VH-VL binders against Putative lipoprotein MlpA (mlpA). Designs and how they scored, part 3

Target 1, 215 residues: Putative lipoprotein MlpA (mlpA), of Myxococcus xanthus (p38371)
Amino acid sequence: CNFEQPETNCFVQESPSWAVKYDVVDSPKDANGDECTTTAPLVELMGVYKYVNPETGAAQLALRPATLASRAIADTTTTSADQTSLGSLDTEPKDHGFCHANDFAPAFVNVAASDTAAANTIRYEFTNVRVYSAAVAPGTQFTGELKYTSNGCTSSYVMRAVWPPAPCDTASTEPAENCGVGSGLNPEFAVVCQPTSATGTTGYCVPAGDIPSFK

## First folded at step 4 (VH-VL)

Design s5 (from t8 with heavy chain S32Y; framework fv_bebtelovimab)
Fold by ESMFold2-Fast, scan of step 4:
Structure s5 (fold): chain C 215 residues (1-215), chain A 121 residues (1-121), chain B 109 residues (1-109)
Amino acid sequence: as target 1 above (215 residues)
Amino acid sequence: QITLKESGPTLVKPTQTLTLTCTFSGFSLSTYGVGVGWLRQPPGKALEWLALIYWDDDKRYSPSLKSRLTISKDTSKNQVVLKMTNIDPVDTATYYCAHRPYYSGWTFDYWGQGTLVTVSS
Amino acid sequence: QSALTQPASVSGSPGQSITISCTATSSDVGGYKYVSWYQQHPGKAPKLMIFEVSNRPSGISNRFSGSKSGNTASLTISGLQAEDEADYYCSSYTSSYYVFGGGTKLTVL
């Protein structure tokens, strides 16, 4: 038998892990407009997958934040599908090598109450997602916007992502451990080590500038 | 890079409280999404999960053992402590601490070597 | 009692492929969402081989692969080698806690 799959020009590197950084646009506010403290992570890993309808060639992009996966043990009401944001994806690049992804469904978990915390819903809403799919970096960088809600606090971010996820340490003088030669990243990418906490040095290599992020 | 090591008494008498310490390196338990769990394995038997502590001090316990377990952390010392009260001979097992990565809530990607705790009078 | 059922043992010859199953009980249909597989050599700590059904950690041989069909997850080991002889455990979560299978002893004949 012959099974033909449609080809698309919007290549995306599928992986359970991409490194994503979030830069704040609107600081956390509660429903009354008052300041609050719960924010999205500084950096996290994210699953990135592309689905193509073999009959029509229509494409979809799926984003699964590691933060949602991390809370799964405390959540009995959402499925992996709820924890994954699915949107439409262009079949061919538009201006300047970008493939636009639109109409993302929210991704979320319902974290059950514990001895230390009340029940909480963590929600990701993605918009204006664009995957860079040009020959010099085919489907290995993307950008977009995130609206993040947790503990009643809503905040917004610009996100920038790169594949492969490369762990790093800002305290290391070894290039391979601080986003340089030997890290596994394309040497022409402009990347910087983003610690996972404000007080720590270990984290992931993330784009240093606007996508596409090149030296 | 990530390493964990269990420490504590190797022999405990019934009815006492068992205190085990996990000392780790290669990650911070202030890192968003990261946790440290405790598991055990009686000789020749299956693995059993006991407790988990998250970066934000949220705690989860095995439902059957919750009344006997307390998990706590000292982020500045890179330590997680498990206390189990009213120890019984059936609690004889190798006890492991393990790193829970933020990319997957259903797995432990690095484990300590384990410490055998024998409960006998 | 284990909520995840594994065969007690499986065996194969060097160079062959074997598959280990991990089945959720009927009372827990739909309760097991993600499956991890661990390898344990005698006297050693478990080592993560597969997470979230089919994902392989960095450094794990591509001879190890995971899949799921219905309520059964499977670990497949191709090109069997003597060093693959070990106990294999599946794990998942249901409600708000981890569950582990009873373990499968792999013998390489």
Scores: ipSAE 0.059, ipTM 0.638, lowest interface PAE 6.9, mean pLDDT 86

Design s6 (from t8 with heavy chain S32R; framework fv_bebtelovimab)
Fold by ESMFold2-Fast, scan of step 4:
Structure s6 (fold): chain C 215 residues (1-215), chain A 121 residues (1-121), chain B 109 residues (1-109)
Amino acid sequence: as target 1 above (215 residues)
Amino acid sequence: QITLKESGPTLVKPTQTLTLTCTFSGFSLSTRGVGVGWLRQPPGKALEWLALIYWDDDKRYSPSLKSRLTISKDTSKNQVVLKMTNIDPVDTATYYCAHRPYYSGWTFDYWGQGTLVTVSS
Amino acid sequence: QSALTQPASVSGSPGQSITISCTATSSDVGGYKYVSWYQQHPGKAPKLMIFEVSNRPSGISNRFSGSKSGNTASLTISGLQAEDEADYYCSSYTSSYYVFGGGTKLTVL
């Protein structure tokens, strides 16, 4: 199987933007275990960066959710560093072509109160992050787990991400505008348009299945 | 090397509160992604999950038992405590605590030896 | 809460291969990849054999493998050995909680 030939090093496509989809695992619960309603975004852009110590070869992966960057405008207490989750990264792919990333620091913002909302801390905690690094898709898809806290509600998700980010519209009949031919994505990738809101049609092309997501 | 050990009473009377303590070593419950769960197994029956506590003090409970269960942690003592109220003979089981690893949120990779709790008059 | 369905027992001879199935509604297994398999010898705690459908923890023999088709997950044990005789449990994670199968007793004849 050609796609099971791993790269010898964990390559990650660095970009200020990857498209990330979240599928719920744990529904939102508050500190007492009671149901609540605040969830992670349906889809968002995420900055993805790799740092390598040239002397030792030790690697780190950095994830920066666009939602935190956007909400930071109402926050005077956190910095870009707090809005970025930094973890370790394998130097070589493990079984099945995956590079594991671990020990992520939380990424968060402290959103100030407004006329319509109370003060709120939004926190992202990443675990089980795995970047697919094989010849057919070198460092352009990843999966992982997200623990998301907002408005006192904690929920967990499987995240699936793809590069490049491609805007899309589910109402369009043009393939290039709905994750098909001409969208800019690898034509072998299995992708689907995920709107940014439950009632809208515009969003981003995201993996349609488990990583690695191929047709 | 991860180890967990359950402790608590082996005999409990109906209507009392059962308190079980899990003492662990080889990991910290302040490490992101790590959790500790409680499970039980009545004699000759299947495993049943009861509760989970995460590194950030977030808690999850079995829906059928939620009103009777409280899980808490003391990270400095390397302990997780489970309390079950209004104990009944049907609660007779071997109780296990188990480690939820940071690399897989849906499994328990190391288990304590288990402690048999018998509920009788 | 919904339980996963396993056969009560399965048997095989040394050197053979056996398969244990774990079937649930589509919401428990078909839509989610969070299937784990545990081995339990009499009087002992469960031991993790497989997680996330097909991944083996460090130290687990490659004679044990996991797979999934539709709403059924399967544990396959190849080159069956006497020490494989045990109860095997599947588990899955739903949107808020863990579910376990009823267990399968493997007898090595």
Scores: ipSAE 0.006, ipTM 0.524, lowest interface PAE 12.1, mean pLDDT 85

Design s7 (from t8 with light chain S96K; framework fv_bebtelovimab)
Fold by ESMFold2-Fast, scan of step 4:
Structure s7 (fold): chain C 215 residues (1-215), chain A 121 residues (1-121), chain B 109 residues (1-109)
Amino acid sequence: as target 1 above (215 residues)
Amino acid sequence: QITLKESGPTLVKPTQTLTLTCTFSGFSLSTSGVGVGWLRQPPGKALEWLALIYWDDDKRYSPSLKSRLTISKDTSKNQVVLKMTNIDPVDTATYYCAHRPYYSGWTFDYWGQGTLVTVSS
Amino acid sequence: QSALTQPASVSGSPGQSITISCTATSSDVGGYKYVSWYQQHPGKAPKLMIFEVSNRPSGISNRFSGSKSGNTASLTISGLQAEDEADYYCSSYTSKYYVFGGGTKLTVL
């Protein structure tokens, strides 16, 4: 057909990979309120997609955590739709260039028991998601809140995300390998390398400050 | 860059245990969502998946071979080891280890060069 | 045998388009969720060409495209070149394990 799909004014860079950092707000606790140790990743990749109803112009934002996608192979009960969190998205930027996304459905996987681990449900619940969609950074940074549950431990985070995902190494003196010139990121972005583990050096460039994160 | 390399014996006798080591660089098996798998390909035949180990030490095995396979990792050495017991001439194949990315649990995006293992007496 | 069926061979001429099919034949594999395609030249390791039905990894030519209709996934190679001559494997996963097709030998005439 010759039909052109309507666009909204809230631009979001669609990609199977954005780099997302989680900063803890509420430490992990089990159902009894006791301390436990399972936390969300320090950083992970996340699929980010936008859907627009061509007749109404209504927009939706889809977030697909890499942790859920990777565990799906061990899951007999959830589908890719359950592993993707879908919420509404503003059609026009609001105050300060932000497009708000709300009413996210939980995303989750039910990981079957193995020889070394009991069955486990990993669940992501997103709220207060805001995509920065202004001329200086069109749809390439977002922030929000995550409630993460795994191994019966629930914890809460502020998430800050940037596109492109840009791998990095805190031990490298090469700017391109440590979130500097040549990394592929907008040079005006304030970013820092976040290792994937507390003891390692390799990870992804993530926003250094509140969104929008600029130098 | 991600690289993987298989090592182990190239000739094994029937009934012995085959031990293969995958040594990798360019990623960490502590990264949430990452795994390393083992696959094989008999000469002139199709690819067959054998086993997968995840960053959190969770393990998955081919159902038909589960009783013969053990996969383990040493994250500090950047190694994954596969053991296959009671080896048989039909197990003659090129064995590959491969990176399972966290962005897609359904694929292997980087593969080792493969190591041919011949089973004969 | 495999739960995914591919034709044993396909041929084409330079500049033409060819399509390789991958059909789920067993209900035991459940839904046809996500399909990957691998290219393998003789004596070499497989190379990922397509993942999750239609996504290309960085560095893969846009001459390679993936699609799905019903229980059949397809790899299409447009503008066929001599270097495309190789074996092509489709793969998917069930809730428990990976499955691979039998492979298709592409001959560039």
Scores: ipSAE 0.006, ipTM 0.459, lowest interface PAE 14.1, mean pLDDT 84

Design s9 (from t8 with heavy chain S32K, light chain S96R; framework fv_bebtelovimab)
Fold by ESMFold2-Fast, scan of step 4:
Structure s9 (fold): chain C 215 residues (1-215), chain A 121 residues (1-121), chain B 109 residues (1-109)
Amino acid sequence: as target 1 above (215 residues)
Amino acid sequence: QITLKESGPTLVKPTQTLTLTCTFSGFSLSTKGVGVGWLRQPPGKALEWLALIYWDDDKRYSPSLKSRLTISKDTSKNQVVLKMTNIDPVDTATYYCAHRPYYSGWTFDYWGQGTLVTVSS
Amino acid sequence: QSALTQPASVSGSPGQSITISCTATSSDVGGYKYVSWYQQHPGKAPKLMIFEVSNRPSGISNRFSGSKSGNTASLTISGLQAEDEADYYCSSYTSRYYVFGGGTKLTVL
């Protein structure tokens, strides 16, 4: 009973790492609707996996943020399944080469208190995920929305993701280190280096525009 | 098929609190990614967004009106309630509730018929 | 902070194509990518025609199309029909909230 998973026409490049950029849509608010300061990362790595039921052909997309994976070491109450958001995935591309993924379960960790920090739940809720699956870029870019909660602050984002994850440095004059020739990305992709912090220069190459992001 | 219907007083006096109820069918406000928003339109003027509530009870408010607005839901009754305090004649408008779909957080795909609220003494 | 700018009115004859513009300031560029268009007949609720700049909901005629260039989104109606006579509103989501244009009255002459 070793089943080879059937392929769908919605190809997704499976990888423990994609580079994902979050652009804020709704600034952080607490439970009372007041402003607060905790936000999603500017950029992070994300595991992306596709599952196909061999009997029904139904497909699922799994998203595992690196932030949840890294914080899981301090979590004794959630499993890797809780830290992975699983949703449905189209078996055929729709509108202009996009495969839609919907009904994502939340992904979260319950971070235990430490000497310097109170206990905290970090929660990712994905909606409107669309994988670009056309022949010119088969399953290597996607977009969607994120609702992020941490330290009681909830904020929302548009996410844009690209594979492969290419590290970069905005201060580098070497094209391969600043999302150019030799970075490992398709040279026709429109990408830009997104630092992991507002004051730093090192980060990951991310889509420069709306998906599909081409020059 | 998604349907929404607004209900509440059609005439209110200045300084009172306006309470409007949106009753819906064809979807659950327990569905991940779904929300219900409130919007208004004064006679002859543009649409204005007021508030949004998500499936997980997260709330958003128009910045200019936030201090006057409270949005809440009762998922078991398929209802969303908007309260606006210190009502004024400039708040005279047709008030709409609308469905925010899970597939696009930036739009409202189905709207109620609207209820006209007149503010006068 | 800034509203979207639409012309107050546009007019056309049956069978023609008309375009309605919706212009944001440079500060609205990010939110501008989530443009929706609504059609409103007198005394009726708005109806979603276009979302996320160019996507049509199920049941909306291919005569309606959306596009953007720079800070301007456009709704184009081809093969203009008498029933298209209505007010049209653009909207976008900024980093904090929804904004709506002032509305455009389409007259089919």
Scores: ipSAE 0.006, ipTM 0.533, lowest interface PAE 11.2, mean pLDDT 85

Design u1 (from e13a with heavy chain S53R; framework fv_enfortumab)
Fold by ESMFold2-Fast, scan of step 4:
Structure u1 (fold): chain C 215 residues (1-215), chain A 127 residues (1-127), chain B 107 residues (1-107)
Amino acid sequence: as target 1 above (215 residues)
Amino acid sequence: EVQLVESGGGLVQPGGSLRLSCAASGFTFSSYSMNWVRQAPGKGLEWVSYISRSSSTIYYADSVKGRFTISRDNAKNSLSLQMNSLRDEDTAVYYCARGKTYYYGSGSYTYEYFDYWGQGTTVTVSS
Amino acid sequence: DIQMTQSPSSVSASVGDRVTITCRASQGISRWLAWYQQKPGKAPKFLIYAASSLQSGVPSRFSGSGSGTDFTLTISSLQPEDFATYYCQQANSFPLTFGGGTKVEIK
């Protein structure tokens, strides 16, 4: 006689690719507090994985930014483990369908100097990560905060992510090519095409609002 | 030529009501979201209300929520704002503004700009 | 709500000057910012959208830049018709919010 949905565990859609958007909170500053220009990407793909200890039931969330994975080719000093941020994950949803993930280890690469560029460490530090795991959209959207350091510039962001990653073009009037019907995304999700560059039109469909992002 | 023409403004006592109208021409009205934006004398712009193309989504500024009602008639190319329980702080020029999203068919209704504005209609609430 | 702070609140300038107006959001809004021009007694005019995209018919002396929280409107060589109040607006989420405005006035 009870019409409430059954409680669900913290389900996360594991995938080598989610689409992640970064919106700046604190603009880039160097170690002296002066302005500098290196920022996180406007959008990127991110690997998202869940691990569960079979003996204890303890869960972990792993986030692997594509920026770190691509730069790892030039790095002989960090491993795939260093390029993946691993944190804890709730086993049951808490506030309004959210599963919290905390205590993330930093993810980073050490890019060696070249003829045209100095050596550079790119570092991602994730905090306050929350995966939306309610029955209406289990484990396909998350939000969190990012502290990003590159070229000695540190900046902070709110990140919002969605699965599946859907390529898009802001110049297209075809719904399937601009985050609409036929794009592969849940039609109830509020999404928008985020270009990968300020001057281009091609990018990925990302959440249009706060998580959970629905129409 | 896109045109928006507001009407219905005037002088009202506190607690009174007014109904503003906006007549749209020069574009397919039913394909665009619409907004009301106001400006108090000597002050800046303040967004008041939003209505989606089909009226399925409506938003209000907290300052007017529960007192103002936005509506549209796509067959008549008209937008309305019913203003009840008017207060001194509602004194402003009210603009009808056409919504522009990068692509509203994709569920991107939160990415709202104002590409065309009417001339405005003045609402004065005397204390 | 996302708070939009403009600076300066007013600037005195001469024809031919480069004028820079800044707008800061209380939280990240990516590229979802517009600029409007308002002349006394007139409705606002749409100038720039998506932080840097110039609206059709707007002179090329106007340009926008920035992302995230920090945005700039630049008028490269001020003309007599540019004396007006300028507003930024965030389009990222409801409620939509405007900056307080920057009045560009004759020196």
Scores: ipSAE 0.000, ipTM 0.408, lowest interface PAE 21.5, mean pLDDT 85

Design u10 (from e13a with light chain A50Y; framework fv_enfortumab)
Fold by ESMFold2-Fast, scan of step 4:
Structure u10 (fold): chain C 215 residues (1-215), chain A 127 residues (1-127), chain B 107 residues (1-107)
Amino acid sequence: as target 1 above (215 residues)
Amino acid sequence: EVQLVESGGGLVQPGGSLRLSCAASGFTFSSYSMNWVRQAPGKGLEWVSYISSSSSTIYYADSVKGRFTISRDNAKNSLSLQMNSLRDEDTAVYYCARGKTYYYGSGSYTYEYFDYWGQGTTVTVSS
Amino acid sequence: DIQMTQSPSSVSASVGDRVTITCRASQGISRWLAWYQQKPGKAPKFLIYYASSLQSGVPSRFSGSGSGTDFTLTISSLQPEDFATYYCQQANSFPLTFGGGTKVEIK
């Protein structure tokens, strides 16, 4: 058969790790609308994968949060597929160099009860995901929205992500250790170190502004 | 507004043939997989056939394989089911259904739901 | 082929009742399961996909759960418009298969 594979111009850098920052839009609320305290992480690593149907060129984007992967160790009821959110992906860039991804299935994990914690379901629901695919940064930054549910608390976020994931320390004066020259990131990217905890200094370099985030 | 309208059903004798059609509107037909699902009187749903958006992948239920042929015309926004060698057990309402498709592993696996359905067309095979 | 066994075949319920319908696959299908609602004389309506994802426009009293081989559809507080037959469908592999249906009828 001389069948040619359909081409796609929505390049996405596939990696088991991208650095993703979440900025809160709606603070956590329970099913009754009352305030609660469980939130998405400040920053986490995320697996990002692209699948293309070779016959049609139809593309899918897969997002696998590291939080779900790590909590899966305590879960016997969900598979790697359940912990990965699969959505559609444009085959060609649309608005301003963006490839839109939509209709994501939820990703989740059922964390079993332990001596110190009750059973809990952690759920990620992604919407309005857009991957920047212009030549100056081909498939290495994306943005979107997250609805996060854990311990009965639902909150929403804007997410902004960059590849490669670069570890950082806000207390370091060395540029390579604080998202500057030698960090491994494109020097034209506008990035900032986001600690993994509110009281710590170590974390990952994340986009400093709206995607595409450039100096 | 997504619309699927079936036609071509009727009464036919065992061993006869019928051609069902489904007219699609309100969406980009060439971007979606399509399916036929049937329901015998007073019975449950039975999937009959699948066709991918480009017609490159086609599947049939074992009960109809070799007798039914699914096809589509993307220029006319139409889906067809050619039914030959009809049997009493083929008596059913036939629904045209749009595929909601997910691919995994670069298309190695295809997961298929039915997000919109037509009103159905009745096929009665009787002497 | 993957066989889908749905239970019960019928259930009599009153408005306001909690209704639970179960669906079992003969082999593991991960979360690749959908639920459909069919009212007499009408085409089925897409209700839930990927075992627990509610289709846009479907009331929140409907919920799905399960993975692998065992799945559940729950209607938390039955309304008059919910009296219908419900079907599960495995999306995991071809041939696609449906459960036998569960008729929810007035007690």
Scores: ipSAE 0.000, ipTM 0.463, lowest interface PAE 16.2, mean pLDDT 86

Design u11 (from e13a with heavy chain S31Y; framework fv_enfortumab)
Fold by ESMFold2-Fast, scan of step 4:
Structure u11 (fold): chain C 215 residues (1-215), chain A 127 residues (1-127), chain B 107 residues (1-107)
Amino acid sequence: as target 1 above (215 residues)
Amino acid sequence: EVQLVESGGGLVQPGGSLRLSCAASGFTFSYYSMNWVRQAPGKGLEWVSYISSSSSTIYYADSVKGRFTISRDNAKNSLSLQMNSLRDEDTAVYYCARGKTYYYGSGSYTYEYFDYWGQGTTVTVSS
Amino acid sequence: DIQMTQSPSSVSASVGDRVTITCRASQGISRWLAWYQQKPGKAPKFLIYAASSLQSGVPSRFSGSGSGTDFTLTISSLQPEDFATYYCQQANSFPLTFGGGTKVEIK
């Protein structure tokens, strides 16, 4: 469809999986301001998609957390649309190569009680999302903020994401298994292995610093 | 197989008391909210009371508030309804129903359905 | 309290007919509505939740639609075992309330 569709300079690598890290800003609190224990994952996979209106060139960014997708069971009331947060996206990068995305609708899931788990509602609210779209790394890193609520317990985070998602193990001495040469990531990216649990070693390669994260 | 079995129904005089029980099996009782729903002869369904999985949240229909007390024993997989000061309008089949519960917002909103029901126990209030 | 009004109160139908039952809430309840089937002398059976989600084990001829205040239950091709009374229930807020019921009768 060369020359037939409106072009946009805000390229985003579309994929069912990006690796996303959350760093806490405000620790979990309930509605009364008291401490509670439910938090966003340390790292998770996220679907990232871009939609462009072919007549106007207007663009949108869609974010679909794997945590919401995996908690959705046959008896939940949420659809794929509810589990996906849709926001607007700039058509041209602003200064420093960033395309801003804003006005995201919340993504959420309502999980009924089961034989193995109590009822749970999980809600993701994204703000200040920025995709790095400069020529040296077009649309393969983004950052933003997350407000996470689970069963009345709310916390906030800085989110940093990279494509492709690369599994890793902090205990491995093989570079390909610990975010080094052969891992599948751009060798110029500054990345580090983020375990999925506080006591484990296996996880995903995530940005080591602020976006854009380069060596 | 999920099973809910009610007992304790019977004939009672106006002003009397009765205790209904519901025995649950086939699922982890302590994970689910529970409800009592009643149906007067020839009439529709009326929700009576709700109890959360931990017993921390309890709700009653205005028609029974102050007279009925819902409780549960998670160690015994049982739900109870203590009915005091019974009136003619309390005559009904009483169903034990398992909650299909969704929480929303800061925990202030609760959405409740009934996915499994017992066979019911009949309560008749008259001479 | 949220009042639930069902229409009609009864429907006479034949096997193979399409049957539509409506339910109206006195205030907006989003998608928080369920449908139940009750046969004479038996407990209600859970059919549909969140207005349109079919409970596992319920035949695909049953479907629900609607949002806000207006909801419908449709049986696309009525079977002999479908002759029963159907109830809607709002799950939006306590106290929980049911519609008055719609009796589907043999023609």
Scores: ipSAE 0.000, ipTM 0.500, lowest interface PAE 10.6, mean pLDDT 86

Design u12 (from e13a with heavy chain S53K S54Y; framework fv_enfortumab)
Fold by ESMFold2-Fast, scan of step 4:
Structure u12 (fold): chain C 215 residues (1-215), chain A 127 residues (1-127), chain B 107 residues (1-107)
Amino acid sequence: as target 1 above (215 residues)
Amino acid sequence: EVQLVESGGGLVQPGGSLRLSCAASGFTFSSYSMNWVRQAPGKGLEWVSYISKYSSTIYYADSVKGRFTISRDNAKNSLSLQMNSLRDEDTAVYYCARGKTYYYGSGSYTYEYFDYWGQGTTVTVSS
Amino acid sequence: DIQMTQSPSSVSASVGDRVTITCRASQGISRWLAWYQQKPGKAPKFLIYAASSLQSGVPSRFSGSGSGTDFTLTISSLQPEDFATYYCQQANSFPLTFGGGTKVEIK
């Protein structure tokens, strides 16, 4: 009655939402190498899922940016599959508790032209993704790199992500509303509130430093 | 460090047989699909055969079906290709290549690439 | 079988040049295409998978694009070590098939 099931020690907290922060490495440039202004979001929510092939035990990590999901309403040419980036995932943690995910397929949408905007392809290319999967914080923080293209502008970023996606307000003095006690995050995590806009105060709690981000 | 080392190549007469081997090291062999890819002198690459992790799925190019048999021994980290009824057009360098299998969605879709290659072993069928 | 056609069969280029190689599939293969580099007397090296994803350790001057039936490999600023033959490979279905190769040679 006992059957062997594929098991992996690279635990990843599956959720339709993680909070992801992007820190710029290379500023936006167009196909001619000239500066342009379209950047990745300062912070966004991201779906994070793990698949394991039941026959082979091979593991995969799936990343679905909320920006692609929200813009898909205006896209008749790509599917949910195109809007999700799939890569491989280690079955065992290595390198100081990290599970490496590599070889991500690009995720993208082809947004149709509207009254306010020209047609636009938004493309995410992920590399060097590493999920921290040690006992102290199993599968609730990850880091990687993003190459982002939108409105013909390509830029690159370091991304740092945490689960759960706790909303926050930098103007609040209440700890629970500014990534402190009662926010829902592990109290040992070093997190900071990242507004969704350069001029606003509301956003999401994100890692304050390099992954793993601890106090 | 991933290494694949082929052996068993040589000169054979048409209609003859030859067995190629590939010794793998530096990775968990049983976690990867394996492939044979060949290249005739001065020509391009031609995929020959595929074997899954547990040998449950095996594919062959039409040009070699019924003549070649792919097999693996996960305990010995080795891949083999038994080549029977050899023809002049089988003359080539034979590479073993590690499969990079990409599973999509529910795992029902598989896509096969070659992320590491051996140095190759030469098979010459004279006529 | 899915036939892969590469163009051109050879291209003469100088260091610093932008080199573009095309690959066409006889039927739709979505994004399931890889690019390989082969130097004389050596085994091929994996460069790009899923049409545009750069393999770990491959220089950023290499990029891939395309979907469906038409695909392109671009080398933005050719280096001396880039003179080689390049092959595309469709991963969509068995039997797996390669393009005929494009030789990038010194002008």
Scores: ipSAE 0.000, ipTM 0.408, lowest interface PAE 23.5, mean pLDDT 85

